# Designs tried in a protein design chat: VH-VL binders against Large ribosomal subunit protein uL10m (mRpL10). Part 10

Target 1, 224 residues: Large ribosomal subunit protein uL10m (mRpL10), of Drosophila melanogaster (Fruit fly) (q9vpl3)
Amino acid sequence: RGKINIQRPKAPHYERARVVAVTQPKYPELPKAKSCFKTRAERTQQQQENPYNEIIAREVRNWLDHSRLVAFFHLSSITADDIFRVRVQLHKQNLHLKSYGSKIIEQAVKNTRYEAIVPLFHSNHCIVFSPDPEKTAALLRIVRRVPQMVLLGGIVEETMLSRNQLVAYAQMPGLHAVQAQLVQTLSQAPGHLIQQLQAHQNSFVQVLDVHAKNQMNEETPKST

## First folded at step 1 (VH-VL)

Design a52 (from a4 with heavy chain H99V Y101S S102Y Y103F G104H T105S; framework fv_anetumab)
Fold by ESMFold2-Fast, scan of step 1:
Structure a52 (fold): chain C 224 residues (1-224), chain A 119 residues (1-119), chain B 111 residues (1-111)
Amino acid sequence: as target 1 above (224 residues)
Amino acid sequence: QVELVQSGAEVKKPGESLKISCKGSGYSFTNYWIGWVRQAPGKGLEWMGIIYPGDSRTRYSPSFQGQVTISADKSISTAYLQWSSLKASDTAMYYCARVGSYFHSFDYWGQGTLVTVSS
Amino acid sequence: DIALTQPASVSGSPGQSITISCTGTSSDVGGYNYVSWYQQHPGKAPKLMIYGVSKRPSGVSNRFSGSKSGNTASLTISGLQAEDEADYYCSSYTSRSTYVVFGGGTKLTVL
C-alpha cells in the first residue's frame, strides 16, 4: 500500500497506533495491486486498439514484403544532421533508412518466420530496406564510413543472414542464381543464426559497456 | 523437392493418447513454421497451431489451446501433434503444412493423417 | 467461431468465368495483404492456388487470379474446366486471437 495521510484532533500516540494497524493488512496489498492491474489492462486494451500503431505496423510489413534486402543496425549517438546525410547517401542507392519502435516491429513480424528478430530492437536501432539485393555491397561501403551504425545482420531474398553472411553475400558475383543458392545454403539452422545475431549484439554491447566504464574511470580519477 | 510426409491412419478409443508425425524434406526444416490443420468429416479447414522448429516456439488457435501439444525434433526434421486424452469429436483428417516465406500462406501440405476415435 | 464468409456453393459452365468471394473484417482481410486461396479435390490435401491476395505459385494456371476490395477478397477462375470442380477455401492473417482464419469453403460445380 502507499502512504496514508490521516489528520485527526486526537492525541498523537493514538493516531500513530491507528495508522500502523491500517498499513498492516491481513492479506497482501491485493486492493492496490488489483486497482493498478485494472488500469494497466485498460491501457493495454487502448494500445492494442490504437489505429496509429496498426497503420505503422502495416507500413513495416509492406517494407518487409517489398524489400529483397533488409539490414539491421545498432545505432549509437548520432546528430540529426549526420543521420540525415547518411539517409541522403543511402537514398541515392535506393536504400531506405527507417526506424521503428520495438513494439511496432513485434506487431509487424508476430507469427512470421522473422519473429525472432524482435530482441535485436530492444536497444537503439535502425533498419535499411531496398528492393534490390545487388545494393548490399553499396550499403556496406556507405555504412563502413559511419561508425555510429553497426551491422547486426539482415534478410536477403527472404532469408535471414548474420553479419558475416551479409558481408560474404556482398562479395559474391552478380549472378542472381548463384547468389540465391548461396543465400539458401548460408541460411541453414535459423535458430543458430538468431543466436549468432544476438551474440554479435551482446559482444558489441559488452565492448561498449567496458569502454564506457573505462572512460568514466579515466575521467573521474581518484586523488590519493 | 519440398515434401511433407505424415504418419499412417490411426484408430483409437476415447481416453487414449496419440502422437502423429510430419516429416519435412527437401528444404531447411528449421527455417519454416509448420502448421497443423484439422478437417472434420464433411467440414471445412480449421487451423490448430504452428511451430517454429528452429527454437520450438508455438502458437495455438484458441479452440485448441490446452487440448493438443505441438512439438518438433529438428534432428530428424519431424513435427508432432499429440493428444493426452482423445475424444470422439477428435475424429478428423489432420494435415501438416509448411508456412511459406510470404503472406502467411501454407505452400506445401502433407498427405493427411486420418484419426478415427471409435464410439 | 471466427470464420471468413464464403458462399456455400457456386456453379459455372465449361469455358466461362466464375468468382468466389471471401468476406472478413478490417482485422483480417481488410487490414492485411495476406489472403490465400486453396483448392481441395475430394480425398486429397489442399493445394495453394493464390497467396498475398493476387500472387500465383509456380505451376498454378494463369486462369486463376485473386483480388481484394475493402473487406472482401475474390478468387476468379477463367476458362472454367471440369478439373476445376473442387472445394475452395480462403484464408487470411488475423491480428486478433489466431494466426490465420479460414473461410467456410465453397463447393464449385462445373455443369
Scores: ipSAE 0.007, ipTM 0.449, lowest interface PAE 13.0, mean pLDDT 76

Design a53 (from a4 with heavy chain H99Y G100S Y101T S102G Y103L G104Y T105Y; framework fv_anetumab)
Fold by ESMFold2-Fast, scan of step 1:
Structure a53 (fold): chain C 224 residues (1-224), chain A 119 residues (1-119), chain B 111 residues (1-111)
Amino acid sequence: as target 1 above (224 residues)
Amino acid sequence: QVELVQSGAEVKKPGESLKISCKGSGYSFTNYWIGWVRQAPGKGLEWMGIIYPGDSRTRYSPSFQGQVTISADKSISTAYLQWSSLKASDTAMYYCARYSTGLYYFDYWGQGTLVTVSS
Amino acid sequence: DIALTQPASVSGSPGQSITISCTGTSSDVGGYNYVSWYQQHPGKAPKLMIYGVSKRPSGVSNRFSGSKSGNTASLTISGLQAEDEADYYCSSYTSRSTYVVFGGGTKLTVL
């Protein structure tokens, strides 16, 4: 649907949450969490006791298969009201915020070029999926207003990009061919990540490892 | 251009060992999986296994686990399929192919190596 | 021993459209969008025709299209030509220990 006009955006009204849930089956994806992450205990319990782990792993693979934009975020702390506002804004732009346990992600990517991203999800995290890479600018604009969410990197057209590379991608014209060429250029010539390593060392080291492996093994879908 | 070139045809007796090769060129060899696919005379395609040359990780079909060994040598961009003891039932055409884990498909195929095992 | 189910043969005349089915289970064809199709001419290596259920690699004619409904994937060839006469194999990712499963193959005859 179109944008919902929010004139006084205090805590979300229950009526609005109900509307969002109706437009997105199985929403929310978070199990009893007030944040965009599962605790370590919740992840352990889910992976050992949840009979739907295979179904959720399949869901993750389908999201990766159908998404031309995937963005990875770290969360420090965020209220249910704040994440709900972010989720509503993202949903209006066909951006889908999901959270999964690290074992589910490992199971989903264990036979893919993205297998090395598993360590990124040992910390509190969430993932945003979209079939439309033109929405990267909208994604970054929304997240810029949420300091608790830190963009770590993402995947555009099956190519792993750092935070800075995604920012550069978002600033380019929205023509598909031009965007695909930019993604190829950015993935072949990384250069701005050294300064970011000093700010978020462990996470960016892992992102660089994934990027290096993906960059040398990149495959663009040839046709639709 | 991406190309996979396989070793020539082999004629062996039961009980002999054999190692056939698949050399990749035109791409980064260590960054793509290589798979082996068997085709017995007059039969269909059977997946045998795959290897990631970057770290030598392998995955085998249950039907071929323990029957063959898949390996790779990064220094010469070559993958191998090896038998310690051939059987007459190993007579088949063997293809290597580059395997994409993005959408789980084989994009480039070698020309095939015919292995004939008879006494 | 487990294989995706394809008809052994299919036939058509030049200019017609034909469809080849590939039936699996919810753990392969029905569970994922990772179905690929390969064309094999006699004495030649297989060639990728379709991947990801419906995507064509560069250089493959748009006469070839793929689709999926439930546990069955389909390859459709429109405007059938003599050079289309070949064996066609489907393949799917599986959640089992076998990462790749092939169909039994379908022989297409152009009459």
Scores: ipSAE 0.000, ipTM 0.431, lowest interface PAE 15.1, mean pLDDT 75

Design a54 (framework fv_anetumab)
Fold by ESMFold2-Fast, scan of step 1:
Structure a54 (fold): chain C 224 residues (1-224), chain A 120 residues (1-120), chain B 111 residues (1-111)
Amino acid sequence: as target 1 above (224 residues)
Amino acid sequence: QVELVQSGAEVKKPGESLKISCKGSGYSFTNYWIGWVRQAPGKGLEWMGIIYPGDSRTRYSPSFQGQVTISADKSISTAYLQWSSLKASDTAMYYCATHYSGYPYYFDYWGQGTLVTVSS
Amino acid sequence: DIALTQPASVSGSPGQSITISCTGTSSDVGGYNYVSWYQQHPGKAPKLMIYGVSKRPSGVSNRFSGSKSGNTASLTISGLQAEDEADYYCSSYTSRSTYVVFGGGTKLTVL
């Protein structure tokens, strides 16, 4: 596919991700009699990673790394039967609709340039993957008839695009070279998806930075 | 063609500051990760850290966190590796290398290297 | 982080095949298909030879192949040539708070 002649491992279906989430070890809550015991348990809990989450996260990373088209959607309330019908229509166009828990997505994209997409997954969501970026127009045509799916943005040829930029890419008339040129141009434009996501993340980071500085000021004596 | 050109060799004393550079050309600078890899004389390769110039996001290896600063200037397509205070143990060849992918697990293009010698 | 384990040296004769091993843990080599191999000639920068366990970049000879079994990845060089004499480094993604860990390196001598 594309310039690299490799067959990519398939990401797990969303039902498998749900099963993994349900079967994940549940850590018992410690009595809140003493705050130090609670803090210790919480720290121990944070240090331990569920191996099943990492396996699923690895599969998600493979989808992201090896798909030339990735589209992100907000997903409103929809029945299992309705989403199944959408999956079937998308599959006919080599478009693969996947849903993963936000924790799995966060683990999959941490330490990658895709980390900026994490805010998109704090609400109900789904992702469409394809090895074929020409299918962007087909994707948007299908999704146009599914009001429960709202396009947030995407990645085309490893370039992050906003909703409007992805729509513009889809409207290009069958010219791969021109479409690739448009993607390169849009990736450098003001209002790029990553910049929009960074606005949200920067606000959150500022809150965390203030909290961290307050902690350091209270716990650490001033040294000269 | 993708090319990474690094700054020239440096000879410094312990305690001095230093900033070395890596200039990219022939590609979209903001769409590639740039990593720094160290090689002490006669020793193997050590990954130091990486930057995504598009948003200046950095990641460091635990061994180099707090010891060096990685930065980039998009206007001149140049990445930097900086020390506030050099140690004799910083004597090494330093390579920059780039990766075009969402997940930077390998480096497909490498700079020629910058030799840094720190001695009294 | 602890480096991946490679033999310090291997040797072979022209036309023969040799294999270089790279052993890690389930948190790196064993856990992911993100193993790479680099060739380094004396005084030169490393060159990517294999990525993704078994994939070759354009311009790399088909004499170089990669594989993995459990926690051990292997680089195999067939039809050895004098030009193959170099240091070879493996690397892998690691889940231990870093993107990449390198092996200690293997010196290949072609006799």
Scores: ipSAE 0.021, ipTM 0.537, lowest interface PAE 7.4, mean pLDDT 77

Design c1 (framework fv_cemiplimab)
Fold by OpenDDE, second read of step 2:
Order: structure tokens, then C-alpha cells, then sequence
Structure c1 (fold): chain C 224 residues (1-224), chain A 120 residues (1-120), chain B 107 residues (1-107)
């Protein structure tokens, strides 16, 4: 029986290949919908002309300061409809989708602990804010259904995380669950220790009793 | 400069139909969601309907659902409100308004409004 | 539907006064609250968006605050042009809803 080369599966028989080709759901090429987001150029132009940039920058800072979860996304070609759908879904989870110009972000985070995020804003982007870091899993679940949103990284509990780290974080049991587990483990530890200590003492006493009995039996002279 | 101009407001009888138009200029029309808000005489503001930039998504207040339709022609920079089965309660100044950003649903520019009167 | 309320329904003030208008949502709307000014016979104008962000061109005497369910619009040093009706509006979810309005008139 020829070793099935798992690395180079033999091309299926022509007929099977035809069936597979026909049964492969032709996912309609997502219409390259022109991003309804203002082009970077449009955003940049608006930012240059608007004395209000400082106010918006302050708003961004406020969001950053009051959020325990911040996620940064690149936006590919996404329609206004898609954005709305995503926004609604995110809102249901107390997640807030925002978009700001790169210059505004730069101004907002200049000389702050958030300055490291500036390189993430080179293209069309959006930010998701949440006061609840436990919503990371929910966020990722929602965004997975939106291929136009590409996770770049984020901030959780004042710590900057890479994409991979955010994914890993989302897979972790919630902080409360971990804390509960820790408390449970800590609460069980003394009980186990006491049991182990008692078991050892009891075993020791038993061994001593057996030894004592054996010694007494050896000292009983066989009255011949 | 952003400009919104509503038209089509007239006197109609109950049960009648009317189509409102809003001509937009001064911005990339297709990039912004648009909304209709109405105000009955001496009353507050009531959201009526909204439409996404592409026109693919539409929203309605319960009071007009099934009776009103919202549409847009992005090639003409025009927003429409088709009103069917009109009632006396539909009497109001109808405003078209532009979304500030992409679907945020706060409105930075408003038209001057057009008066729709439904009366027997 | 999210219901919006405002307090007071009307208030009288003098030029130079500081006034506060309150808006309440029936459920949490986070910061998705906007304030509009409307003068008689005119369309509404956006004053504040996202609870506290001042719209471009609006004087700094206007300020918004609040989150969740309770919001406040403050007008410092009331000017003659500030006598109008003020509306709050939630943009958290559809259907969009407005408060009943607060009329600010001359004392």
C-alpha cells in the first residue's frame, strides 16, 4: 500500500476534481467596494485645515485614558453598510468603533505613553475602545466575520499587545475566572497540606505500633 | 460649502402619497449617511429614516415603517423620501441632514426643511 | 427604543448667566449623545457630539459632559444669540431618538 504522501497529495482523479471544482462554493468575490472611509488624503487635507484638530485630539486622549481595551485595525475596502453592521454588533458588546486621521492621532498621543501606536496609523484604520478588557474575545469574534478589518494590535490594561498577543489574551480565561481559580487553588492548598501531614503522621504511628508489637513478640521467651 | 436643499413639501390628503427630495452639494455625497428628521408644528424633533452612503442599508422609525421608503441617487447627489399612506400625524417640516462621518449618526449639516401638510 | 428626557423643559436666563441643561437616556448610551441648537424657524445646528466634543465653529462657552445615562450641556456666559431650543440626541442605536427639547428664553 503506497505511503500516502501527505505533503503532496496526488491530484484527485479528473472526475473528482471536476466535482470538487463544481461543489466548491464560489464565494462571490466581495465587490471591491470603494472604501466609504475618507481616503488618507481626504483625512489629511481636512486635518490641515481644521483648527479643531486639538479638540479631536483631546477626545482621542480621553478615549485612550478611559479604555481598558483598545484595538487597532487596518481597514481594507469596506463599505459604509459594512461599517454600520460592525458598529451595531460592537455596540451591543459595549465596544466603540472610531476612526481618526493619522495627524490627529499623532497629535493626541504626542509625549504620552501611547506614542508607540503612531506607526500603526499609516493607512485607513479604525480603533475599537472598550472599558472592559474581558470583551477582547467578543471583539475578535465579531471582527473575524469582517475580513476588511485587519487586527494590527492593541492595548489591554495599559499594556501594548501585538496581534498574536491579543489573540492569546482572548483565549485566556477572564481575569475574574483566573482570580477565582487562584482563590480556589489557594483555599484548597491548606486542606491538602493538612491531609498530607496527617496521613504522614498516621502512617508513622502505624509503623511504630507495628514495630513495637514485633519487639514485644520477640521478647516473649518461648516457654519451653 | 455644504448645502442641503429639501423640496416636495405640499398639502396632501390623508391616504395620499408624496415624494420629498434633498439636493446635496459641497461634499462627497456617497461617502456619508443621510437622514430625514421631521418636526411637527410647535413640537420637537423626530427621526424618520436613515440611509447609508451606498444606499444598501435603510432604517426607519416605527411610526413610518411600512409606509415610507428612503432612497438615494448618488450620481445626482440627491436623497429621497417616498411617503405613502400619509396621516395627519405626518404633518411636519421635514429636514434632510448629513452624517458627520461614516455612519456615526450625528448630523453636522441640515437643510432648511420642507413643509408637508396632511389635511382633509 | 431608547427614550430621551431633558430637564428643565424651559428656563429663563439673562445675558451673562451660566446655564445647565440635563439629558437622560433610558439606558446606557455610553458617549453617543449629541446636542443641537435650534432657533425659531431655522434648522437645528450641531453643538456637541460624542457627549463632550465641540463641533467646529461652535463657541467655547458651550460644553458637554456625561456618560452612560446622564448628560449635561453647559453654556457659560450666555449670549443674546444663545436663546434657543436645545435638543439632545442619542446615536447609540436605531431608531435614533431626540430629547423633548429645552427652551432657553430671556428673563
Amino acid sequence: as target 1 above (224 residues)
Amino acid sequence: EVQLLESGGVLVQPGGSLRLSCAASGFTFSSYAMTWVRQAPGKGLEWVSGISGSGGSTYFADSVKGRFTISRDNSKNTLYLQMNSLKGEDTAVYYCAKDLYWGEYYFDYWGQGTLVTVSS
Amino acid sequence: DIQMTQSPSSLSASVGDSITITCRASQSISSYLNWYQQKPGKAPNLLIYAASSLQSGVPSRFSGSGSGTDFTLTIRTLQPEDFATYYCQQSYSTPLTFGPGTVVDFR
Scores: ipSAE 0.008, ipTM 0.504, lowest interface PAE 8.9, mean pLDDT 82
Fold by ESMFold2-Fast, scan of step 1:
Structure c1 (fold): chain C 224 residues (1-224), chain A 120 residues (1-120), chain B 107 residues (1-107)
Amino acid sequence: as target 1 above (224 residues)
Amino acid sequence: EVQLLESGGVLVQPGGSLRLSCAASGFTFSSYAMTWVRQAPGKGLEWVSGISGSGGSTYFADSVKGRFTISRDNSKNTLYLQMNSLKGEDTAVYYCAKDLYWGEYYFDYWGQGTLVTVSS
Amino acid sequence: DIQMTQSPSSLSASVGDSITITCRASQSISSYLNWYQQKPGKAPNLLIYAASSLQSGVPSRFSGSGSGTDFTLTIRTLQPEDFATYYCQQSYSTPLTFGPGTVVDFR
């Protein structure tokens, strides 16, 4: 009756739907089908240990699978009103801004081709999803006015792109043949792409350090 | 707008073969597991077969195992069910359905169904 | 194979009534239980997945509960469009199995 829970999201489903552990089914009758369900049983056991995180992780996987455009951002300190305005502007372009904890992201992409994105989420972050890759230019135009959101990279048509490659993609709207060629070329060197994304992440750490120092100078710091 | 459209249901003689098709649109077809569920006239729902988004894993009900084959062509956004050695008990409306996520088998969208009748 | 049973097999109700349908699995299926609604001549519609999660676009008068072997679908303040057949389905292991269905008829 503290009133403080009025602004809080609903209590985690995990706390209410804590399920009694289920013994994994025996597999002698249907080896192939039960081999798949052995993987599912392992997933079920993991889910029972932390049901809330796994439910949200499934939501993240759903967004990744339904989106032809996924953009990853580092997010600096921003007011609730400011992020709400950005979310509204993005939504008008069918761009969906979401934030998830790093552990949830890790659970969502574990053992998938996107596992390499996990290091991008060691700091405060957010993700923008869209079913329409043509909206990349609109996304970058909106984000250019939001200095607290720093582009780290993205996924277009299931291909991981560095920050510079995503910017280049945005600058070629309506040239589907050229854009398709770019995506095809990048998919031939995935290891190099991941390396480039990590290098840009290191550059952003330096940029964030400078930005944080500037914010500390502009904000009223503690006298300690 | 997600749409699933089944086709291929016809009258076929016992022991015959038939291929059903399901044309999908409005979602990234290759990202979702797909399934076939049938319903005999006046009876309940019976799961028939499932396939992973990549097509690498397939699953079958015991009643159709060895006779039916499920496949997909992700370049054409089409799901198939090849039915061989058809029996009278295979008479049903066949629905294709899309998984809500992938491999969770919560079927959020269904086609209108196509009627397969196995009779002489 | 996991066997699913539903009770009652049929039920007569009036608009405004609150009804409950029960689904039982022959072995524990954790929370991997879905509920579907089917109207005559139409394809099924997903109402609830993972035992208690309401599908987008489904009215809040529908709710699901349960875990393990016993599951319940509740429809509060029954509306005319709710007269249909309801099926439960386990997604815990292959082969996937549906319950025999519960017919909700107008009284």
Scores: ipSAE 0.000, ipTM 0.408, lowest interface PAE 17.7, mean pLDDT 76

Design c10 (from c1 with heavy chain K98R D99L L100Y Y101D W102S G103S E104G Y105W Y106P F107L; framework fv_cemiplimab)
Fold by ESMFold2-Fast, scan of step 1:
Structure c10 (fold): chain C 224 residues (1-224), chain A 120 residues (1-120), chain B 107 residues (1-107)
Amino acid sequence: as target 1 above (224 residues)
Amino acid sequence: EVQLLESGGVLVQPGGSLRLSCAASGFTFSSYAMTWVRQAPGKGLEWVSGISGSGGSTYFADSVKGRFTISRDNSKNTLYLQMNSLKGEDTAVYYCARLYDSSGWPLDYWGQGTLVTVSS
Amino acid sequence: DIQMTQSPSSLSASVGDSITITCRASQSISSYLNWYQQKPGKAPNLLIYAASSLQSGVPSRFSGSGSGTDFTLTIRTLQPEDFATYYCQQSYSTPLTFGPGTVVDFR
């Protein structure tokens, strides 16, 4: 919308001063104090959460809340020029390519219905967001030209879809089909949903095989 | 320029079979879902079948389900409609149409149509 | 299946008239509604998509409106080439369904 004031983190100059202090040359005459410190740190581990991670996690949650289309991809080795070209092409279709660390994704989706996606981000990954679910077809058309991006699954209208379900949604409009998928996914344990999304990462090498499977899925005759 | 050219329409006896073809040019065929729409003489338009760009998903109107099969050969830029167990009510001009990947999901380009007549 | 109805089934008009055709869906289809024009012996052509978006190359005298279940196609200042049959069509859900058509004839 318009510009708003956002809570900002501590200024960088303070972080620079802290880094300089920590990286001061080691002095050999501090053996006893250093030994005691290591033992105590090992016993009473203390970790301060990085405030920048919390800000980025909030950004991720904001993208999830304002996007009606979210697609998850495994990202193989790709040059900076190539990914930039893909990002520009996607942006023209109101599709926003983002990449976040696994810890940040986990922090963003913890205690939400989307916690099940965390395992998808253990490897190199990226996410595409859009407020317009009608752009799913444009998204899949663009990524077909990018073999380094492998579709894992997605979320459409807050419904978790596998790769095959997302592909089907993209080609023919069907909100009734999306509702049917919701019923199916709600009946699954989170582990089963993750297994389903991860199992369908291979390429479509057999058109006849895919067609035969689709024929079986749509063969259901109308019953009484 | 996008072009769709249907072929295969002929006179067939009831219970017979026929395969229609649609040759596509001027666009990346595999990136678009394709459909068949028919029109009986003097009647309105009726959607018959649709197929995803990869061929992985197919859809049919209840009137043709179990009798018709839709398929595509992306290497030849050709869409097919295999019609089996034809009935007199299947007599119509069959149009090939492209499903556009945008808001509203319209059928943005249509072929000229091919006439299928099912009669004794 | 989503049922589509159109009114009127036919109308007679003169060049220069402004006409309105109505289309109704049996359930809400949001804005997944398209309008087509078909002249005798020819294939249909797309006029309007997403209820109100004008297709490239279509004259500005054509306009569409509506959402949910009720939609309208308006042709301002009717021209000789506009005498044709008009169809509405929903893409909200498969099977795709068309309205029965509205014939626009010379008076």
Scores: ipSAE 0.000, ipTM 0.426, lowest interface PAE 17.0, mean pLDDT 74

Design c11 (framework fv_cemiplimab)
Fold by ESMFold2-Fast, scan of step 1:
Structure c11 (fold): chain C 224 residues (1-224), chain A 121 residues (1-121), chain B 107 residues (1-107)
Amino acid sequence: as target 1 above (224 residues)
Amino acid sequence: EVQLLESGGVLVQPGGSLRLSCAASGFTFSSYAMTWVRQAPGKGLEWVSGISGSGGSTYFADSVKGRFTISRDNSKNTLYLQMNSLKGEDTAVYYCAKDIFGEVPYYFDYWGQGTLVTVSS
Amino acid sequence: DIQMTQSPSSLSASVGDSITITCRASQSISSYLNWYQQKPGKAPNLLIYAASSLQSGVPSRFSGSGSGTDFTLTIRTLQPEDFATYYCQQSYSTPLTFGPGTVVDFR
């Protein structure tokens, strides 16, 4: 086998206490912290070289590989009670809200097709995973009532989508052919998600519309 | 109580097709991933396929990829395995099993009684 | 694919004995290992999940240990109903894989 499964571990379904126990690093605790043995630079270096980062990074890669819907959000200050209520609502729709450090996400997507998402995580963020892309509409309805969560973009069927493209996807009728055409068109612009966030509105929606119309014209011949 | 009941196992010719069903009761079916595991006569267990609770994600062993499809009908609490292009080595007792809530299968806490599929001329 | 091996392939024991079955993975699987018991003509039953967690309803004489690549199932004070075939299974990555099984027979 050419694929290295060890780099893509399978996450357990019921993993609350267990995953936390296996992924959480075991650092020795001192009853009283003494700093005379180590400089601030040495303590900072030890903190930066966290040994559990690769374990959590593999968990993130596993979520990305097994989810057909991934949505990225900027997260403003929100109370623990409020975010918990959001998690409960999302969970009822098979949507899994996760938060990972920026360095862990960078490590997880390094040298993968998802590396382009790294700039999205330079500030407070969270990610929603789901195996069901049909839940995109439900996700956006729930998040619309949470002003602290701002949609940045996502991945649907392994295709990177900007915020506007995800909103458009959620509003499309449930026609398989239309959905396939949308995904195909988006696959032709792999860097578009980052560009949409960095620049003023561009003409990608126009390109998508033209492409969809051209495909419909070619697939719907005059038959009488 | 949790119950799983497989059906559909019969004698089929090589190259034929067959659909297995697994009727589930005693739990919220749509909240749990489901799996198919087979066991050839006198041999060990072999994982075949898995499906998420929503049905949005499916997984297959390399030996059946492209030939078998897994699906579920959450309104009927039923799991299916569609087997195409059957080979002699597909002869086995097929078990359905319940996993925990989530998107990737982990462990199987309840199993059905199994249904025998024989592929022979 | 992750390959699982078990040792011994079979063992003979008497009621009251303590036995140990070993399972080895071809690569590190952390603690993503489960143990099943299967009696002749019956479906498997889950005994241990996540390497060391005892399934509800399973007698406390069963215990699991290990991490990474090496795992063990221990049965203390073997009972007549414990004569069966035991399988380990990794849940670290798909495809999920089972060990070849260990048959525990009466001596």
Scores: ipSAE 0.000, ipTM 0.406, lowest interface PAE 16.4, mean pLDDT 75

